# Designs tried in a protein design chat: VHH binders against DExH-box ATP-dependent RNA helicase DExH16, mitochondrial (SUV3). Part 2

Target 1, 187 residues: DExH-box ATP-dependent RNA helicase DExH16, mitochondrial (SUV3), of Arabidopsis thaliana (Mouse-ear cress) (q9smx1r213to399)
Amino acid sequence: LVEDILKVTGDDVEVHTYERLSPLVPLKVPVSSVSSIKTGDCLVTFSRKDIYAYKKTIERAGKHLCSVVYGSLPPETRTAQATRFNDETNDFDVLVASDAIGMGLNLNISRIIFSTLQKYDGSETRDLTVSEIKQIAGRAGRFQSKFPIGEVTCLHKEDLPLLHSSLKSPSPILERAGLFPTFDLLS
Short names: E, the ipSAE of ESMFold2; O, the ipSAE of OpenDDE; V2, 0.75 times the mean of E and O plus 0.25 times the DockQ between their complexes.

## First folded at step 1 (VHH)

Design a9 (framework vhh_8cml_1)
Fold by ESMFold2-Fast, scan of step 1:
Structure a9 (fold): chain B 187 residues (1-187), chain A 126 residues (1-126)
Amino acid sequence: as target 1 above (187 residues)
Amino acid sequence: EVQLVESGGGLVQPGGSLRLSCAASGFTFSDYWMGWFRQAPGQEREFVALISGSGDSTDYSDSAKGRFTISRDNAKNTVYLQMNSLKPEDTGVYFCAATSEFYSDLSWSPEDYDYWGQGTQVTVSS
């Protein structure tokens, strides 16, 4: 319950609701193929091997070059990769990344594409939580940017029901002000 | 040729101790993070402990914190796991693994490790 969840926010516990200034549109169709990858896409996956495998596949199959972002990259390297992705004058117009894309980066992401909705958590492979899905999907679209409307979908059709049900689930924000937005999918 | 060879497994009573060793060859040992994983039959490999190439940084699973200590000797190309206060739940095959870079949010994933040993059996039973 909400009272139990509030205990995890610390000693000055409060619930904040932040309006998402940019619309987030869940797509009803999967990408299905790297040939459908386009400028502004971010493909999300959860292992280094998969990040580099998808980068290689996308670069081979399309006219795009990929920047990469994951947690163990040094902060200066993450910033350089983000800057390269945002720069319209080069061919690095696709991002392949983990959930680390939120680590202090300004990213002009048009569409989030989940390659999978499962991750290894240290003891087992499990579905992503509603909170994890919303946190990642929330990186699509940015207020007052080139892509003010964000889109989110999956690579595989089988993952769409979990994505859509997660985005429709209630998401109280149980943290200090300014950390991330709340999703309103029905208005 | 890369090789990781574990030793030190065995049978121990609850509350006992074991020291596992992993001897590495075929790569520049100090450039690799070393990890220990374990696996019970029918289960996925579970992260236990991790140590940086220099030995300056370590990480542990919640079940290992306060009971297990990971260490390394770069002159001998060996990583160790000292296991104290062993419980029946610690029973499994223990694997040594090497990765060329650390993943702070992905370090617990077996698929991020480049090289693996064959494993050594640890059985905690009275």
Scores: ipSAE 0.013, ipTM 0.411, lowest interface PAE 7.3, mean pLDDT 80

Design b1 (framework vhh_nb_b201)
Fold by ESMFold2-Fast, scan of step 1:
Structure b1 (fold): chain B 187 residues (1-187), chain A 122 residues (1-122)
Amino acid sequence: as target 1 above (187 residues)
Amino acid sequence: QVQLQESGGGLVQAGGSLRLSCAASGFTFSSYDMGWYRQAPGKEREFVATIDSGGSTYYADSVKGRFTISRDNAKNTVYLQMNSLKPEDTAVYYCAADYDESYWGTDSYDYWGQGTQVTVSS
């Protein structure tokens, strides 16, 4: 839960406890337009064509540059894109990505924005499962980043009920495993 | 009997240009997204550029502004024009074809070529 943020003095570090669900705040309002994209956002979509279309649209506004992550990118390329997104000294401050962000990448995402809650699975277009939604949404907010509490929302208002009901499902959000600093007092 | 055959690789000086071609056969070329990937010695295969069936193009940030991907559906050929080449562009370049741009799955393109060597000397 989001209330389980510990702030460690001696180097101001905020710790999300691993005994809890990943700290995550579902937003009540959508990001209705890509013009409302901000630093630290990750826009999630499920085709390579849409990834590059959103990248182009966001970059054309002239405020942000986008790194991209999707599953068929080679692992080294995915890691390089993630590193560039995390680097605060450059203008690549937005990520446009597929579910590949759930694959163990280190990402300083402030807010996850689902462009859609449906995907093509090789045979049909279907709703994302609760587990898929939680896996992706759980990447928002990261220990020791400037975004210790993650936010999640949708691009379209119509998708919010499914997002909110999925996150309230009794199965737990996937916890980020212990990449935390070693603290003897984590309990 | 799908075949992708790359050509146009070779040795060039830094700052030079090369044009790669990939001749495709055995499938409905105009319906496929076409892409270029590269693999440098000791490194993973990385994305370079793609062009969809409608002609929209997308580039890796390391090559954006220097490389141009294009296609000729009448000739079943995809091209990569490489300008302002750098030693770090040295790699085997692979042509790839992928039918379903909407597919959410992982894994590489449906079809791969054998690759063509590009070497950029300083």
Scores: ipSAE 0.000, ipTM 0.173, lowest interface PAE 13.0, mean pLDDT 78

Design b10 (framework vhh_sonelokimab_d1; at its last look DockQ between E and O 0.12; V2 from the best seeds 0.00; counts 0 for: pae E 8.6 > 2, placed apart)
Fold by ESMFold2, look of step 2:
Structure b10 (fold): chain B 187 residues (1-187), chain A 122 residues (1-122)
Amino acid sequence: as target 1 above (187 residues)
Amino acid sequence: DVQLVESGGGLVQPGGSLRLSCAASGFTFSEYAVGWFRQAPGKEREFIGAISWSGGDTYYAVSEKGRFTISRDNSKNTLYLQMNSLRPEDTAVYYCAAGEYSDTLDFEYDYWGQGTLVTVSS
């Protein structure tokens, strides 16, 4: 019995048999202290005040410096922050960001850490939606980056059940693309 | 009591340089982000830039256009503003401010100095 991988070559078409999206690994242990922050982490929070509070906390421990990204940053500043975070030659190796991390930035994130799974939406505090959780978590790991496999967890153990249940569902765009799950890759 | 005291203002010719200082006391300076603002006569106060609590990151208003440099010395509880290539439109009272976080906007600072006048004139 012979198994072959067919490479389709024509004008400019190249077909690969690997998954199109970067793998995402939900962790079962929270990050409960600043000593567990590591290079490539992105701590997600939902207020500018908390961004700078977490930046201060992480930097005070003396192991990391933090870049920041949030929605009201000017575009040039957002680009400079992303470039500095991606640069392996300096100590700005942790990111503290809002849910605006998907604003067209190239961010080489190894692990997403949710500070909370609730946000103030301008009128009330509510849980993040499954879509919001998946889109933010999906920023961990980038195809053709240093971190092709992404990790995701929370600061607080109480948030892990919602994180894990949200990640068990396929993303809306992956459902349209017809991707198939594998039983060996389920968390 | 909290005090922020600006110094180093004065008269300078166009194209000149000036270094402003802001001496801080009455709070733990190294725990605060600090920034510079200015207000020309008849204008609203405008944000110039800010520097994080450790000095590890600086933020500048887009209108600043790269002529100004912010720095801090936590051992002296002092914030600095180096201004180069000064123009007549830089004439203003310059204020320092301190808050527990920094941003590129000109609000949410807890403490303010009294200001120092910079005049750029032939």
Scores: ipSAE 0.011, ipTM 0.422, lowest interface PAE 8.6, mean pLDDT 78
Fold by OpenDDE, look of step 2:
Structure b10 (fold): chain B 187 residues (1-187), chain A 122 residues (1-122)
Amino acid sequence: as target 1 above (187 residues)
Amino acid sequence: DVQLVESGGGLVQPGGSLRLSCAASGFTFSEYAVGWFRQAPGKEREFIGAISWSGGDTYYAVSEKGRFTISRDNSKNTLYLQMNSLRPEDTAVYYCAAGEYSDTLDFEYDYWGQGTLVTVSS
């Protein structure tokens, strides 16, 4: 459906299909403090301001350095950030990112942490869809990788019900497709 | 105006030591992470190390760990780079940089000095 729409508009589309071959474990508890951040964590948020705010907060704790990934970064920069995050020889073992982590980057993420399950879509603040949550959460863990089992949780316990219900839900049938402003447009 | 001014560069023999300083002005130094980079002729600029705003955390390039030590004095708005066991391949222009975050990537630093030349030669 998306491809059909984009064909009509004449836009180029790149489709990335990911098949999950490793378990994903939804956690029952949130990450309640900066001290609970660990190697391989990816904190997901949906504004540039928040990305850098969390980066600052995490780095000030002195245990981790953070790479950042968001859509408005030049492709070469995103690649550099991803490479750095994946590099075990440096202290950049945490990632703060938008949903751009799904943009064809090779990321060795152990645990996805949603800072929020809501985002501004250009008109209103709304809950993430089941599909969005699953796509992002699915970036945790990788078959036959350093992190064979992925974990997913939230910063706030109040978001856990939506996270869990979404992950248990079947993928919804796409009835409508729309174009929403990307992170780049909203940043 | 924001200024970072490196000093202490010069000619040194292999095996020698050198201490670089970076004097900062025009911004609240104590609120910024600061770091050292270097660029040798014909090479890309490379990260040496950085120090957090408080001085509590230091980060180094793997290749430089052990030989180079970064420190800062926020009361003097000054960043330091102690270089020991210098080698000819350490010959480069050394730059100090300031940014909101400690990072190995130069594009995340907001302010840069003009650099000071360090030449290691017998």
Scores: ipSAE 0.013, ipTM 0.282, lowest interface PAE 8.4, mean pLDDT 86
Fold by ESMFold2-Fast, scan of step 1:
Structure b10 (fold): chain B 187 residues (1-187), chain A 122 residues (1-122)
Amino acid sequence: as target 1 above (187 residues)
Amino acid sequence: DVQLVESGGGLVQPGGSLRLSCAASGFTFSEYAVGWFRQAPGKEREFIGAISWSGGDTYYAVSEKGRFTISRDNSKNTLYLQMNSLRPEDTAVYYCAAGEYSDTLDFEYDYWGQGTLVTVSS
């Protein structure tokens, strides 16, 4: 995992006068286990029950505490949870969240990990759309944050092809995001 | 048989302190988020605070933050509420609650205690 970090991040420098799209690195390997969760991770899932089940499983290992973000939390509660996650002076260094992380929260996410690429949409379980995947994955890393380069992967190896193909596909949401300031990776 | 049994209620003078206990049996207490609620006669049940399964996360109602402290001892299967600077308006029946798939921000609890009366009066 140190070798993987070194090969994707390199020697990073912020460029104030010449901007590029914020780097987002799709990882080639899954996390495979919640025991491999690390500081700055956001585990994405799509039900309240699964959010709290993952929070409990991650915290049971004794290495991390988790903040949570999901759509039915009041806006001020979501902001408080985001602030707690971003604060480096506490043990709440992992986020377990739904697609509500796309709701304009300030989040210092290093790596997005999709627990699944399917959601229940009121009547049916379906694959996430390209736009949904890009909206969520685009929250990894941000210009002028602790994590200017984001990583994205899945818990399950079987989901990697859909993740990678979705990130390569054109999307109105990602094209709009491309107008934001970016951080260049120096070789 | 799942049980939550509150104790430590009683009459206390304004400005005084009380420590409530909730003894759990019949389930794996250490797997459950637990919390305290209160209800005065003729009023709706009011949330006070909750603590996660491990004790690592706590959440309080804004109005009670700083006066009340929630804690747990998983080795004793017991939940506690330390109440300081008590006021007449704190007079209520205090209930503990537990939920396996609940957390500090999710108040869907599966089990409730019978309640313990706290009266704050001169």
Scores: ipSAE 0.425, ipTM 0.740, lowest interface PAE 2.4, mean pLDDT 83
ESMFold2 (binder alone), look of step 2: mean pLDDT 78; pTM 0.796

Design b11 (framework vhh_7ubx_2)
Fold by ESMFold2-Fast, scan of step 1:
Structure b11 (fold): chain B 187 residues (1-187), chain A 123 residues (1-123)
Amino acid sequence: as target 1 above (187 residues)
Amino acid sequence: QVQLVESGGGLVQPGGSLRLSCAASGFTFDSYAMTWVRQAPGKGPEWIATISSGGDTMRDDSTKGRFTISRDNAKNTLYLQMTSLKPEDTALYYCAKDEYGYESWDYTGQDYRGPGTQVTVSS
């Protein structure tokens, strides 16, 4: 039904530019291992198989529990997972998620970690665009929150050059008109 | 409106084979990637395989030697050929339309996937 609604309304997009109130710091070093995941981390990946595999691997150490967010989860489930991640009274202090984190969710993310900078788009595996990278990375840190400074890095060192070059690009953010909220870099 | 109807499940002995079918309607079948997922009691959904509109396949490493995904665009039908079935393969199997890559594979909403077909591997 959500997919049918998107087809009927059309995927209308407006272009506009936002200024970030909270600093975003691209890290110069990769995480290198999921064993180095810490409280407030969001590990970004683009397949359900990888989301649940990373969740399982992180939780095996017994130090963290992971909430999960991806686009095909019902909106009420995405909101419940986000609320659980934000709640400081439980052990669900890590998020494993897709680019759906950009869709109007209130998330207290300290550090974004890209497991990959490629995604399957329904026909082929391709590199993320500069706008996709910026939209996801921009979710790290929030002004006057528990995490006022956002950090962004990759799991693998080979991905750092593309991440850093994308973040230096002055490209505007695309706003989805109609069905989805704007990706707002202002906190 | 998207409609997906799975069939071909049942009770089978370990080492046996089954062919699952998914009849699709309400969309241009040959323009979309299609996915098989399964869910065992008490577990989350597990991705099995995806086939692109062009016929390229991606499969879970644990099953790719035993399971083959295929499609017949003239019949608007998706298939999963399962061989050397194990008790661990016992699950509800359902198909899903994959319009937006990986995220679509995990959709648990009713509008996006069929009701599923039960596979039970037991002696």
Scores: ipSAE 0.000, ipTM 0.119, lowest interface PAE 15.8, mean pLDDT 75

Design b12 (framework vhh_nb_b201)
Fold by ESMFold2-Fast, scan of step 1:
Structure b12 (fold): chain B 187 residues (1-187), chain A 122 residues (1-122)
Amino acid sequence: as target 1 above (187 residues)
Amino acid sequence: QVQLQESGGGLVQAGGSLRLSCAASGFTFSEYAMGWYRQAPGKEREFVATIYSGGSTYYADSVKGRFTISRDNAKNTVYLQMNSLKPEDTAVYYCTAEEYWSSDTYTGYDYWGQGTQVTVSS
């Protein structure tokens, strides 16, 4: 009953199933430099300008090529970018993306790196909500994938406390990265 | 306050066995999920195994059938029995304590040990 209600009303809400049994590890250290970007990383930012700026900066180092995903890309383009990122036979091994990655794309992300925990919402620049942080972070790692364990961190150390406190707060959206029911439900 | 101390690492021949231990202090051990992760040179830190307070265990596909995680709540210790070791198992092994019992999800704040080196020679 509850699962049926959540399925009908919540386009962006994940219900925990055993198919989603995948740990997510908040890291205690930031990724302080683009030189620390690795294969499987997704750098999250919230403007098209910043997406392309980070793509250019990462690619100039000569070690990685970046696929991009953001909400205003056509659906077929988002799927093509995701497919390219997931393909291990090419050099497009890093993703630079917006919160659009939180919406139904199949992405083999090893580590989510928040460049910022603020976004422009059409009226003002504001902090991400707990739900927004959890939805994005929950895309790191996937059960039965190349990266079954996901990691999440920030580019800047000053953002880590907000990231960690947000992930620790209980929320229905965090069920996509959920592992097991609470101890009360295990028995 | 929370401390995790790994031991039992070392050098072993391929096909051999090692048992890792992790002694925990500073929390109510029986209420936490305990786990092991590893990091090989030049690779990302990867999941190995976890054991919940209720005794349920989960393993990475690469170690299923070879590694066994167990816990002793009276000794505040979690163990990793590693059998049929391969050179690919060479890594620093880290013990973790997850705040599962205080969280609805696995993404809570994790505590990490300092790691113990395991080297498997061919």
Scores: ipSAE 0.000, ipTM 0.103, lowest interface PAE 16.5, mean pLDDT 76

Design b2 (framework vhh_etentamig_d1)
Fold by ESMFold2-Fast, scan of step 1:
Structure b2 (fold): chain B 187 residues (1-187), chain A 122 residues (1-122)
Amino acid sequence: as target 1 above (187 residues)
Amino acid sequence: EVQLLESGGGLVQPGGSLRLSCAASGFTFDDYAMSWVRQAPGKGPEWVSGISGSGDSTYYADSVKGRFTISRDNSKNTLYLQMNSLRAEDTAVYYCAKAEYDSEGWYYFDYRGQGTLVTVSS
């Protein structure tokens, strides 16, 4: 996590950036099959129907149990599912979830796997934006989690180019010049 | 062209020390956060340590805190990892990685080098 603070010393203004490094490694190989799901994986999809279908398919293989997180779950239920996934003393070691994992839950995700890079937004089915991809992928390997390095890939080979190009897109950073106008409005 | 060249690995006994170096070229070194990542035989990559572009902020995996020190010399375009109190579990190929980040500060590797092997064995 990058944090910017504004520090004033005399007539000078300094921008200080605090960095907490949680490296994210985009994988060059897709998962290809839900039978290749492993402990610490989060399979991302965008409908409740698909979430429960993937949960059933993964659990049928007999190696993992899945917690679920999606936006329309009550906050208490989302927190309980996250806690169960994070708990190493049980068999719920895989998460099947929507973009709701970007909503501030504490999750010990080792690898994000996008089942698709498209979602229905209430009006049409569309590609995920770069920001949406980064927000979701950034949940892998959270700083100070059990998995300090995160991995991200896709279920399907055809989605890898969009994933990789999105992750390579530059993110805006706050610079000294950009913060001066906001500070100068303080009266 | 971006080039990262790691060196300093070798065979060392448990409790020993090694200093790794990474010589960087082909980009403005002090504009980028840098990381050390290791990969043990048969295992996936593990992030070890990171340092901001200025060198003012450093971060460590819990497994190496208090034993490893990351540093950089921006005048020489070189990244360092001082490894003390080495354990058998530290045996891995160590990679120097140029980091990029999203708007929340989560890093991904834009490029990595070919690595340097560290073997901790009696």
Scores: ipSAE 0.000, ipTM 0.160, lowest interface PAE 12.7, mean pLDDT 76

Design b3 (framework vhh_8cml_1)
Fold by ESMFold2-Fast, scan of step 1:
Structure b3 (fold): chain B 187 residues (1-187), chain A 123 residues (1-123)
Amino acid sequence: as target 1 above (187 residues)
Amino acid sequence: EVQLVESGGGLVQPGGSLRLSCAASGRTFSEYAMGWFRQAPGQEREFVALITWSGGSTDYSDSAKGRFTISRDNAKNTVYLQMNSLKPEDTGVYFCAADETYGDFESSEYDYWGQGTQVTVSS
């Protein structure tokens, strides 16, 4: 709910997000297992091996099929995977993806789930920056024909404090709200 | 550790169909994700289709969607590519590939490759 934003992120986010079509709700509980994955979820991880490992694990449960998006997929292939995920007539209703989802794709994500808040940057494993977390989390709640409340959480409980503190961190009011779409959606 | 041998290629007219087979030699075939790639002379290998180790999930290139179907028979250590509505631009050498992890759309992520089977779509 939008009320969860008010309780978790503070009053400065409350007023701004109230004026927008798709607010972002940081959840207080982690996703505990693959059985908690549901239609419209995007599980975020940062290596191809982890992407396909999660895809295999989720699909093995027999409830969902997963589209994949990561940076080294050709742009046309990324678009095709996004289109497949967005299409409600097929069984590909979950996305397993890297931070490449921040790169101009139209994605009908209802909930972002971070598998980790660390990534390998080419030289070392490090925590995600506040900007990276906000960019990824801000992709939740972007349905073309429906503007539901976007949700964001972590796979592991120990990552929730960093997620919540990042969303509260000082930045432009629009970015702090975790919403990057403009009011152009109204026109 | 696994050897892959493709078969079923040939000459077919536009609009025709072919079924490619890839036979694997080895005892761990059912643990591999399997892919089909194709290559025209002087070009890079391009992704066509992917099937996971269990057969529970498949992926296709945009050009293959709705026309090609990938399947596998783990009891026979074989993966298949059923190709329908073939077009001249489908002409190329078709390669079967195995990935010890979970598969990928990038050819560089595959561990084992067959030698390929020629598919020619011409009138």
Scores: ipSAE 0.000, ipTM 0.139, lowest interface PAE 13.0, mean pLDDT 77

Design b4 (framework vhh_sonelokimab_d1)
Fold by ESMFold2-Fast, scan of step 1:
Structure b4 (fold): chain B 187 residues (1-187), chain A 126 residues (1-126)
Amino acid sequence: as target 1 above (187 residues)
Amino acid sequence: DVQLVESGGGLVQPGGSLRLSCAASGFTFSDYAVGWFRQAPGKEREFIGAISGSGGSTYYAVSEKGRFTISRDNSKNTLYLQMNSLRPEDTAVYYCAAAQDEYYDSWTSEDDYAYWGQGTLVTVSS
């Protein structure tokens, strides 16, 4: 079921003792229902209305409580929400968030779920760019965390082709917070 | 009745500055995000910037960062746009608009805004 996004000819280059390991696994199946949300999930959407609607729907199922992160929250509030989500001793084990999660927050996300791959940009509704998708998806999994290997998928099946093609697209090496972490296995 | 009334438009030379105001009435101003849009002759309406109801968060179109500053005074029910280093391409009718603060994270879509002013013309020419 797991798709290996690193099986590209150019990625076979190693020098002496390491194999490249991508920490990000695109899933082949959507999360078709919010009832399938699990601990460590981050549901990504692009309006505050949808963030709070999803939070309410997920919490009504009685299995999870949701922390929220979006750009208009004050920075200290975003940090507090992130800290609460990361704390494994409480019931706030799901995150509902915008692309603000790409802005350098420390987040122990197991799986990113895009509710949509479109956003309004001030003039039109458009597809997310490859860079936007990669930056958000790259928040799944974190080196030296509980979830060192991240997963990414969509809520709706129709969005999977754009997600998968975007993640396979060539991209610059991104080394700053909120970007793809990659680590090599010592052979 | 909800009303938004823009003022401060006029003729200004390239490189000049101008401050627009938008006076709000008929609603609890602090409960609404408010923003500025503009429409140049022959072009679609474009987003300039927005500020949350509390004033704690601001959003700008990338092209306007550094030249335009949005602010609000909730005690006066007034929204402001400070425009610096004006260029001929800034010539447009400038609109203020209000959106229920809870609805959208971005505040960059005109569809987010329920209430609109009638606009004030800014002409940048020598």
Scores: ipSAE 0.000, ipTM 0.154, lowest interface PAE 13.4, mean pLDDT 78

Design b5 (framework vhh_7ubx_2)
Fold by ESMFold2-Fast, scan of step 1:
Structure b5 (fold): chain B 187 residues (1-187), chain A 121 residues (1-121)
Amino acid sequence: as target 1 above (187 residues)
Amino acid sequence: QVQLVESGGGLVQPGGSLRLSCAASGFTFSDYYMTWVRQAPGKGPEWIATIESGGSTMRDDSTKGRFTISRDNAKNTLYLQMTSLKPEDTALYYCAKGYDEWEDSSYMDVRGPGTQVTVSS
């Protein structure tokens, strides 16, 4: 929550501008099943195989279509997928994505669902760091968007303790001045 | 908003052929998996075939040699070509949006009213 006051001489116009960090609500219950996916959900996983497997499983049921975002997609493709997900006039109302969603995309995510809190880092499978969890979770909700309050949970109940402890950790998701996680400057 | 309407059923002799159509509206048809299901008198729903947006199919082994699922995305229409019909093929045939591997009947809430196929004796 940040407020700034702009003053203009001459007409003595006082303009109030404000920036507000979108609230993030850790949920106490897991999603438990892909069948419980809903509009505005982003299912987070860490392999391309799992991204496309979840996309196929969700879409096969016939209730949702999924946009996808992951790091090796070209930037133009990532932007197109994000735009399609944000557009409420189409049926692409679920996102299946990697940690690439933390990379400056404008996303109207209602709820982040971690399928896992582990990833392969090129050498071994390891737990996500607190910073990684916070960066991803912080993409849920966006001020002045369709979803101003974000939710975060896990697909599996056993992952909830690590999620909750990580979100309470002192590592801040933001180190930059006056900019919400969903805002990008020009580049 | 979502509507599915089947047509093309009727009375046929054993060994005959029929082509069923399913007209879809209220959603982006080309992006969804589509399914044909039948329900014979006194039996539960039986999955026949599913087709992906790109035309790849999943088919029940007992009918795949006689039945062909296809789609025309430009016309928002799903088809089932049925050949060598048998009296045991007598059923209400309906199309459904999607395919549920978790629970066949429960995910048939987005389906058409069906078209009756009767194979005489």
Scores: ipSAE 0.000, ipTM 0.346, lowest interface PAE 12.2, mean pLDDT 79

